# VH-VL binders against Protein DJ-1 homolog C (DJ1C), part 8

Target 1, 167 residues: Protein DJ-1 homolog C (DJ1C), of Arabidopsis thaliana (Mouse-ear cress) (q8vy09r84to250)
Amino acid sequence: KKVLVPIGYGTEEIEAVVLVDVLRRAGADVTVASVEQKLEVEGSSGTRLLADVLISKCADQVYDLVALPGGMPGAVRLRDCEILEKIMKRQAEDKRLYGAISMAPAITLLPWGLLTRKRTTGHPAFFGKLPTFWAVKTNIQISGELTTSRGPGTSFQFALSLAEQLF

## First folded at step 19 (VH-VL; from n1 with light chain Y31R)

Design v1
Fold by ESMFold2, last read:
Structure v1 (fold): chain C 167 residues (1-167), chain A 119 residues (1-119), chain B 112 residues (1-112)
Amino acid sequence: as target 1 above (167 residues)
Amino acid sequence: EVQLVQSGAEVKKPGASVKVSCKASGYTFTSYYIHWVRQAPGQGLEWIGGINPSSGYTFYRRKFQGRVTMTADTSTSTVYMELSSLRSEDTAVYYCAREPYYDSGWDYWGQGTLVTVSS
Amino acid sequence: DVQVTQSPSSLSASVGDRVTITCRSSQSLLRSSGKTYLSWYLHKPGKAPQLLIYEVSNRFSGVPDRFSGSGSGTDFTLTISSLQPEDFATYYCQQYYETPYTFGQGTKVEIK
């Protein structure tokens, strides 16, 4: 099972590292990809994360799951990555699993049109940006191939839910 | 003086494997990707895949997934590319080339290794 | 996959001539950073490919200034302002926007 976890400047470290650690322990082949023009990325709290590869090297791969950490400006850096947008749209079109936690549902997925008619949750501070009829206040929300969650405090639940869906 | 030196020419039968080496010198080995590119007789250049020598992370063109393996040995500053289940259409000159850890043109290439697959 | 196509497939010219080779990509190679991910290589029989131009128009170190690159979006041009005898080679454009990385089919430049 192949998993992509993209990171950028200002990515939320807890959300990113918990995703990677839990999914690798579950037996997934996890790729950490930088959307920046370097492998070393400073997270939102000043932690330096080292990616395996730049996102450009991931464009032609097929992932069983693509999972987006939040963070500011991390979620914006992911949103503005054209290659990641193409990967995610293809993920959704092919009905393969994708996920987003914290700020990523509202900041990253919404502009890409990937929340259409999907029950979603997200970070409390950005909840009002989600489509009113479809927004829910659950810790974990699964809606078809999309899984969303709220923030650092729900990171383990989010990662475990994704692991369960993969295996 | 940046240099990529590849192993010598190989002749193989169909179904065999070949392992080509690319030894780097004159730069920090773990600061650059190594890509592999081939050129079959009368054909253009075809990218095969690459490796991050710092972590061992590999990324392969889907056409070669399952037949190609790339490894790096940091103690000798050498990358290896192994291609298995060889066919006659794998006859080509194989090149290694480096790229920094930002998207850039590939500035230095190895001299090439001819691999001939015939019965 | 991003496809890049070159024209012409071959050309014949005299020393001193201006030579122009074109490359077209199936999608824009421009990112929001403002950078465009196209390079040009020179390849002589029996030798390794040599980087000439990166990021459309940036000449690699040691490349003579008779070589220049231009273009935007999906259309790119390599120009040799005054062809020299050592410029006999096949020229390739390459996109490095995303994997799989792809090369044009090549343009063989023959000197009369």
Scores: ipSAE 0.861, ipTM 0.930, lowest interface PAE 0.7, mean pLDDT 94
Fold by ESMFold2 at other seeds, fold request of step 23:
Structure v1 (fold): chain C 167 residues (1-167), chain A 119 residues (1-119), chain B 112 residues (1-112)
Amino acid sequence: as target 1 above (167 residues)
Amino acid sequence: EVQLVQSGAEVKKPGASVKVSCKASGYTFTSYYIHWVRQAPGQGLEWIGGINPSSGYTFYRRKFQGRVTMTADTSTSTVYMELSSLRSEDTAVYYCAREPYYDSGWDYWGQGTLVTVSS
Amino acid sequence: DVQVTQSPSSLSASVGDRVTITCRSSQSLLRSSGKTYLSWYLHKPGKAPQLLIYEVSNRFSGVPDRFSGSGSGTDFTLTISSLQPEDFATYYCQQYYETPYTFGQGTKVEIK
């Protein structure tokens, strides 16, 4: 099973590292891709994260799961990556799994139009940005192919839910 | 002086495999991707895939997925590309080229390796 | 996949001629950073390809100033202002915006 975890400047380290570690331990082939023009990026709390590859090298691949960590400005860096947007829209169109935690549902997925008619949770500080009718306060929310979660404190639950859906 | 030196020409039968080497010198091997590109007779350039030598991470053009394997040996600063289940259409000159870890033009190329696949 | 197409496929020219080669991509190669991911290569038989121009218009180190690149978004041009004997070769544009990386079909510049 192939998984893409994109990272950028200001990515939330707990969310990113827990995703990668749990999914790799579950047996997934996880690619960590930088949306920046360098492989080493600084996370939101100053941790240096090293990607396997730049996102441009991932554009033609098919992933069983694409999972977005949050963080600020991490979620903005992901939102502004044209190649990642294309990958995620293809993921949703092909009805393959995708996920977003913390800031990423409201900051990254919403502008891409990927929350339409999807029950969604996210970071408390950005919950009000989610469509009111569809927003929920669960720790984990599965809505079709989309799984969302709230923040660093729910990272293990988020990653385990995704692993279960993959296998 | 940056150099990429490739292994010599190969003649193979259909169904066999070929392994081409690309030895780097004159720069930090683990700071650049290595790409592979081929040119069949009378055809243009076709990208095959590449490798991050620092981690061993590979990314292949989909049409070659399952037939191509790239590996890197950091102790010898050498990348290998193996193409299996050869067909006559795989007859080409194969080139390696380097790219830094930011999206850029490919500044240095190997001299090319002719692979001929015939009965 | 991002496709790039060149024209013409070949041309004949004399030393001193101005030569223009065009390249069109199936999508914009511009990112929000303002950078555009298009390069040009020169290729002579029996030799490795040589990078001429990157990011549309930047000459690679050691490339003579008779080579220039221009264009925007999806339409690009390589110009050789005064063709020299060493310039008879095949020229390729390449997009490096995203994988799969693709080259134009090539333009062979031949002596008349």
Scores: ipSAE 0.868, ipTM 0.929, lowest interface PAE 0.6, mean pLDDT 94
Fold by ESMFold2, fold request of step 23:
Structure v1 (fold): chain C 167 residues (1-167), chain A 119 residues (1-119), chain B 112 residues (1-112)
Amino acid sequence: as target 1 above (167 residues)
Amino acid sequence: EVQLVQSGAEVKKPGASVKVSCKASGYTFTSYYIHWVRQAPGQGLEWIGGINPSSGYTFYRRKFQGRVTMTADTSTSTVYMELSSLRSEDTAVYYCAREPYYDSGWDYWGQGTLVTVSS
Amino acid sequence: DVQVTQSPSSLSASVGDRVTITCRSSQSLLRSSGKTYLSWYLHKPGKAPQLLIYEVSNRFSGVPDRFSGSGSGTDFTLTISSLQPEDFATYYCQQYYETPYTFGQGTKVEIK
């Protein structure tokens, strides 16, 4: 099973590392890809993260899951990556699994139109940005192919839910 | 002086495998991707895939997934590309080339390795 | 997949001539950063390809200033202002926007 976890400047370290570690322990082939023009990026709390590869090298691959960590400005860096947007839209169009935690649902997925008619949760501070009728306050929300979660404190639950869905 | 020096020409039969080496010198081996490109007789350049020697992470063109394996040996600053289940259509000159860890043109290439696949 | 196509496939020229080669991409190679991911290479039989131009117009170190690149989004041009004897070769454009990385089919520049 192939998984993509993109990271960028200001990515939330707990959310990214827990995703990667849990999914790799579950047996997934996880690619950490940088949306920046370097492999080493600084996370939102100053931790230096090292990606496997730049996102441009991932454009032609098919992933069983693409999972987005949050963080500011991390979620914005992901949102503004044209190659990642193309990957995610293809993921959704092909009905393959995708996920977003914390700020990523509202900041990254919403502008891409990937929350349409999906029940979603997200970071409490950004909950008001989600469509009112579809927004829910659960720790984990599965809506079809999309799984969302709230923040660093729900990272393990989020990653384990995704692992269960993959396997 | 940056150099990429490849192993010598190979002649193989259909169904066999070939392993081509690319030895790097004159730069920090673990700071650059190594790509592999081939040119069949009378054809243009075709990208095969690449490797991040720092981590061993590989990314292959879908056409070659399942038949190609790339590895890196940091102790000798050498990348290997192995292509299996050879066909006559795999006859080509194979090149390695480096790219920094930012999207860039590929500034240095190996001299090329002719692989001939014939009965 | 992003395809790039070159024109012409071949041309004949004399030393001192101005040569122009075009490359067209099936998709824009421009990112929101303002950078465009197109390079040009020179290739002689029996030798390694050589990088000439990256990012549309940036000359690689040691490349003579008679080589220049220009273009935008999807349409690109390599110009050799005054051909020298060592410039008779095949020229390739390459997009490096995203995988799979693709090259133009090549333009062979021959002596008259």
Scores: ipSAE 0.860, ipTM 0.929, lowest interface PAE 0.6, mean pLDDT 94
Fold by ESMFold2 at other seeds, fold request of step 23:
Structure v1 (fold): chain C 167 residues (1-167), chain A 119 residues (1-119), chain B 112 residues (1-112)
Amino acid sequence: as target 1 above (167 residues)
Amino acid sequence: EVQLVQSGAEVKKPGASVKVSCKASGYTFTSYYIHWVRQAPGQGLEWIGGINPSSGYTFYRRKFQGRVTMTADTSTSTVYMELSSLRSEDTAVYYCAREPYYDSGWDYWGQGTLVTVSS
Amino acid sequence: DVQVTQSPSSLSASVGDRVTITCRSSQSLLRSSGKTYLSWYLHKPGKAPQLLIYEVSNRFSGVPDRFSGSGSGTDFTLTISSLQPEDFATYYCQQYYETPYTFGQGTKVEIK
């Protein structure tokens, strides 16, 4: 099973690292891709993360899961990556799994139109940006191919839910 | 004095494998991707894939997935590309080229290696 | 996949002529950063390809100033202002926006 975890400047380290670690322990082939023009990026709390590859090298691959960590400005860096947007839209169109935690549902997925008619949770501070009728306050929310979660404190639950869905 | 020096020409029969080397010098080997590109007779350039020598991470053009393997040996600053299940259509000159870890033009190329596949 | 298409496939010219080669991409190669991911290469038989131009218009180190590049997000031009004997070669554009990386079909510049 192939998984893409994109990272950028200001990515939330707990959310990214837990996601990668849990999925690799479950047996997934996880690619960490930078949306910046360098492989080393600084997370939201100052931790330096090293990606395997730039996102441009991932454009033609098919992933069983694409999972977005949050963080500020990390979620904005992901939102503004045209290649990642294309990958995610293809993921959703082909009905393959995608996920977003913390700020990523509201900041990254919502502008891409990927929350339409999907029950969605997210970080409490950004919850008000989610569509009122569809927003829920669960720790994990599965809505079809989309899985969302709330923040660093729910990272393990998020990663385990995705692992269960993959396998 | 950046250089990429490739191994010599090869003649193979259909169904065999070929392994081409690309030895780097004059720069920090683990700070650049190595790409492979081929040119069949009378044809243009075709990208095959590449490798991050720092981690060994590989990314292949889909049509070559399953037939190509790229490896890096940091102790000799050498990348290898192995292409298996050779067909006559694989007859080409194979080039290596480097790219920094930011999206950029490929500034230095190897001299090319002719691989001929014939019955 | 992003395709790039060159025109013409071949041309004949004399030393001193101005030569123009065009390249068209199937999608924009411009990112929000303002950078555009198109390069040009020169290739002579039996030699390694040589980078001429990157990011549409930037000459690579050591490339003579008679070579220039221009263009927009999908339409690009390589110009040789005064063709020299060493410029008879095949020229390729390449997009490096995303994988799979693709080259134009090539433009062979021959002596008239």
Scores: ipSAE 0.867, ipTM 0.929, lowest interface PAE 0.6, mean pLDDT 94

## First folded at step 21 (VH-VL)

Design w2 (from v1 with light chain S32H)
Fold by ESMFold2, fold request of step 23:
Structure w2 (fold): chain C 167 residues (1-167), chain A 119 residues (1-119), chain B 112 residues (1-112)
Amino acid sequence: as target 1 above (167 residues)
Amino acid sequence: EVQLVQSGAEVKKPGASVKVSCKASGYTFTSYYIHWVRQAPGQGLEWIGGINPSSGYTFYRRKFQGRVTMTADTSTSTVYMELSSLRSEDTAVYYCAREPYYDSGWDYWGQGTLVTVSS
Amino acid sequence: DVQVTQSPSSLSASVGDRVTITCRSSQSLLRHSGKTYLSWYLHKPGKAPQLLIYEVSNRFSGVPDRFSGSGSGTDFTLTISSLQPEDFATYYCQQYYETPYTFGQGTKVEIK
């Protein structure tokens, strides 16, 4: 099973590292890709993360799961990546799994139009940005191929839910 | 001073494998991707894939997945590309080239290695 | 996949001539950053390809100023203002926006 976890400047380290570690322990082939023009990026709390490749090298690959960490400005850096937007839209169109935690549902997925008619949760501070009828306050929300979660404190639950869906 | 030096020409039969080396010198080996590109007779340039030598992470063009393997040996600053299940269509000159860890033009290339696949 | 297409496939010219080669991409090579991911290479048989131009218009170190690049979005041009004997070669454009990386089919520049 192939998984893509993109990271950028200001990515939330707990959310990113827990995703990668849990999914690799479950047996997934996880690619950590930088949306910046360097492999080493600084997370939101100052931790330096090292990606495997730049996102440009991932454009032609097919992933069983694409999972987005949050963080500020991490979620904005992901939102502004044209290659990642293309990958994620293809993921949704092909009905393959995708996920987003914390700020990523509201900041990253919403502008891409990927929350349409999807029950969604997210970071409490950005909950009001989600479509009112579809927004839910659960720790984990699965809506079709989309899984969302709330923040660093739900990172293990989020990653385990995705692992269960993959295997 | 920057050099990429490739192994010599190879002649192989259909169904065999070939392993081409690319030895880097004059720069920090683990700060650049190495890409592989081939040119069949009378044809243009075709990208095969690449490797991040610092981690060993590989990324292959889909048509070559399952037939190509790239490895890096940081102790000798050498990248290897192995292509298996050779066919006559794989006859080409194979080049290695470097790219920094930002999206850029590929500034230095190896001299090329002719691989001929014939019965 | 992003395709790039060159025109012409070959041309004949004399030393001192101005030469123009075009390259068209199947999608924009411009990113949010404002950078555009198109390069040009020179290739002589038996030799390694040589980088000439990156980011549309930036000459690589040591490339003579008679080589220039221009264009935006999907349409790009390599110009050689006054051909020299060493310029007779095949020229390739390449997109490096995303994988799979693709080259134009090449433009062979021959002496008349």
Scores: ipSAE 0.866, ipTM 0.931, lowest interface PAE 0.6, mean pLDDT 94
Fold by ESMFold2 at other seeds, look of step 21:
Structure w2 (fold): chain C 167 residues (1-167), chain A 119 residues (1-119), chain B 112 residues (1-112)
Amino acid sequence: as target 1 above (167 residues)
Amino acid sequence: EVQLVQSGAEVKKPGASVKVSCKASGYTFTSYYIHWVRQAPGQGLEWIGGINPSSGYTFYRRKFQGRVTMTADTSTSTVYMELSSLRSEDTAVYYCAREPYYDSGWDYWGQGTLVTVSS
Amino acid sequence: DVQVTQSPSSLSASVGDRVTITCRSSQSLLRHSGKTYLSWYLHKPGKAPQLLIYEVSNRFSGVPDRFSGSGSGTDFTLTISSLQPEDFATYYCQQYYETPYTFGQGTKVEIK
């Protein structure tokens, strides 16, 4: 099972590291890809994270899961990555699993049009940006291929839900 | 002086495997990707895949997925590319080239290794 | 996959001639950063390819100033202002925007 976890400047460290660690412990082949022009990325709280590869090297691969951490400006850095947008749209079109936690649903997925008719949750501070009819206040929300969650405090639940769906 | 020095020419039968080496010198080996590119007779350049030597992470062109393996030995500053289940269409000159850990032009290339697949 | 196509496939020229080679990509190679991911290489039979130009117009270290690159988005050119004897070779453009990385089919510059 192949998993992509993209990271960028200002990525939320707890959300990213918990995703990677839980999924690797579950047996997934996790790729950490930087959307920046370097492998070392400083997270939102100043932790330096080292990616395996730049996102450009991931463009032609097929992933069983693509999971987006949040963070500011991390979610914006992901949103502005054209290669990641293409990967995610292909993921959704092919009905393969994708996930987003915290700020990523509202900041990253919404502008890409990937929340249409999907029940979603997200970070409390950004909940009002989600489509009113479809927004829910749950720790984990599964809507078809999309799994969303709220923030650092729900990171383990988010990662474990994705692991269960993969295996 | 930056150099990438490749192993010598090889002749193989269909179905066999070949392992080509690329020895780096004159720079920090673990600060650059190594890519592999081939050129079949009368053809242009075709990218095969690459490796991050610092972590061992590999990324292969999909048509080669399952029969190409790239490895790095940091103690000798050498990258290897192994291609299995050889066919006559794999006859080509194989090149290694380096790229920094930011998207850039590939500034130094190996001299090339001719691999001939014939019965 | 992103494809790049060169024109012409070959040309004949004399020392001192001005030569222009074009490259067109199937999609924009421009990213949000404002950078464009197109390079040019020189390749002589039996030798390693040599980087000439990266990011459309930046000459690689040691490349003579007679080589220049230009273009935007999807359309790019390599210009050799005055051909020298050592410039007779095959030239390739390459996109390095995303995998799979792809090269143009090549432009062979031959002596008249």
Scores: ipSAE 0.855, ipTM 0.928, lowest interface PAE 0.6, mean pLDDT 94
Fold by ESMFold2, fold request of step 23:
Structure w2 (fold): chain C 167 residues (1-167), chain A 119 residues (1-119), chain B 112 residues (1-112)
Amino acid sequence: as target 1 above (167 residues)
Amino acid sequence: EVQLVQSGAEVKKPGASVKVSCKASGYTFTSYYIHWVRQAPGQGLEWIGGINPSSGYTFYRRKFQGRVTMTADTSTSTVYMELSSLRSEDTAVYYCAREPYYDSGWDYWGQGTLVTVSS
Amino acid sequence: DVQVTQSPSSLSASVGDRVTITCRSSQSLLRHSGKTYLSWYLHKPGKAPQLLIYEVSNRFSGVPDRFSGSGSGTDFTLTISSLQPEDFATYYCQQYYETPYTFGQGTKVEIK
């Protein structure tokens, strides 16, 4: 099972590392890809994260899951990555699994149009940005192929839910 | 002086495998991707895939997935590309080239390795 | 996949001629950063390809001033202002925006 976890400047370290660690321990082949023009990126709390590859090298690959960590400005850096947007839209169009935690649902997925008719949750500070009828306050929300979660405190639950869906 | 030196020409039968080496010198081996590109007779350049020697992470063009394997040996600063289940259409000159860990033009290339697949 | 198409496929020219080669991509090679991911290579038979131009217009180290690149969006041009004997070769554009990386079909510049 192939998984993509993109990271960028200001990515939330807990959310990113828990995703990668849990999914790799479950047996997934996890690619950590930088959306920056360097492999080493500084997370939102100053932790230096080292990616496997730049996102440009991932453009033609097919992933069983693409999972987005949050963080600010991390979620904005992901949102502004044209290659990642293309990857995620293709993921959704092909009805393959995708996920977003914390700020990523509202900041990253919403502008890409990937929350249409999807029950979603996200970071409490950004909850008001989600479509009113579709927004929910659950720790984990599964809506078709999309899984969303709230923040660092739900990172393990989020990663375990994704692992269960993959396997 | 940056240098990529490839192994010598190979002649193979259909169905066999070939392993081409690319030895790097004059720079920090683990700071650059190595890409592989081929040119069949009378054809242009075709990208095959690449490897991050620092992590061993590989990324292959979809048409070659399942037939190509790239590895890196940091102790000898050498990348290998193995192509299996060879067909006559795989006859080409195979080149390695380096790219830094930011999206850039590929500044140094190996001299090329002719692989001929014929019965 | 992002495709790049060159024109012409070949040309004959004399020493001193101005040569222009065009390259068109199937999508914009510009990213949010403002950078554009298009390069040019020179390739002579029996030799490795050589980087000439990167990021549309930047000459690689040691490349003579007679080589220049220009363009924006999806349309790019390599110009050789005064062709020299060593410039007879095949020229390729390459997009390095995303995988799979793709090259133009090549433009062979021959001596008249």
Scores: ipSAE 0.861, ipTM 0.928, lowest interface PAE 0.6, mean pLDDT 94
Fold by ESMFold2 at other seeds, fold request of step 23:
Structure w2 (fold): chain C 167 residues (1-167), chain A 119 residues (1-119), chain B 112 residues (1-112)
Amino acid sequence: as target 1 above (167 residues)
Amino acid sequence: EVQLVQSGAEVKKPGASVKVSCKASGYTFTSYYIHWVRQAPGQGLEWIGGINPSSGYTFYRRKFQGRVTMTADTSTSTVYMELSSLRSEDTAVYYCAREPYYDSGWDYWGQGTLVTVSS
Amino acid sequence: DVQVTQSPSSLSASVGDRVTITCRSSQSLLRHSGKTYLSWYLHKPGKAPQLLIYEVSNRFSGVPDRFSGSGSGTDFTLTISSLQPEDFATYYCQQYYETPYTFGQGTKVEIK
């Protein structure tokens, strides 16, 4: 099973690292890809994270799961990556698993139109940006192929839910 | 001085495998991708794939997925490309080239390695 | 896949001629940053390809001023202002926007 976890400047470190670690322990082949023009990125709390590869090298691959960490400005950096947007739209169109935690649902997925008619949750500070009828306050929300979660405190639950769905 | 020095020419039979080396010098080996490109006789350039020597991460063109394996040995600053299940259309000159860890033109190339697949 | 297509496939020219080679991509190579991910290479038989131009118009170190690149979005041009004897070669454009990385089919520049 192939998994893509993109990261950028200001990515939330707990959300990214827990996601990668849990999925690798579950047996997934996890690629950490930078959306920046460098492999080392500084997370939202100052931790340096090292990606395996730049996102440009991932464009032609097919992933069983693409999972987005949050963070500010991390979620914005992901939103503004054209290659990642293309990967995610293809993921959703092909009915393959995708996920977003914390700020990523509202900041990253919403502008891409990937929350349409999907029950979603997200970071409390950005919850009001989600469509009112479809927004829920669960720790984990699964809506078809999309899984969303709330923040650093739900990172293990998010990663375990994705691992269960993947395997 | 940046150099990429490749192993010598190979002659192989169909169905065999070939392993071409690319030894880097004059720069920090673990700060650059190594790409592989080939040119069959009378044809253009074809990208095969590449490797991040720092992480060991490989990325292959889909048509080569399952037949190509790239590895890096940081102790010798050498990348290897192994192509298996060889067929006559794999006859080509194979080049390695480097790219920094930002999207850029490929500034230094190896001298090329001729691989001939013949019965 | 992003494809790049060159025109012409070959041309004959004399020393001193102005030569123009075009390259068209199947999609825009421009990113949000404002950068465009197209390069040009020169290739002579028996030698490694040589980087001429990156990011559309930037000459690589040591490349003579007679080589220039231009273009935007999907349409790109390599110009040799005054062809020299050493410029007879095959020229390739390459997109490095995303994998799979693809080269144009090549433009062979021959002596007329």
Scores: ipSAE 0.856, ipTM 0.926, lowest interface PAE 0.6, mean pLDDT 94

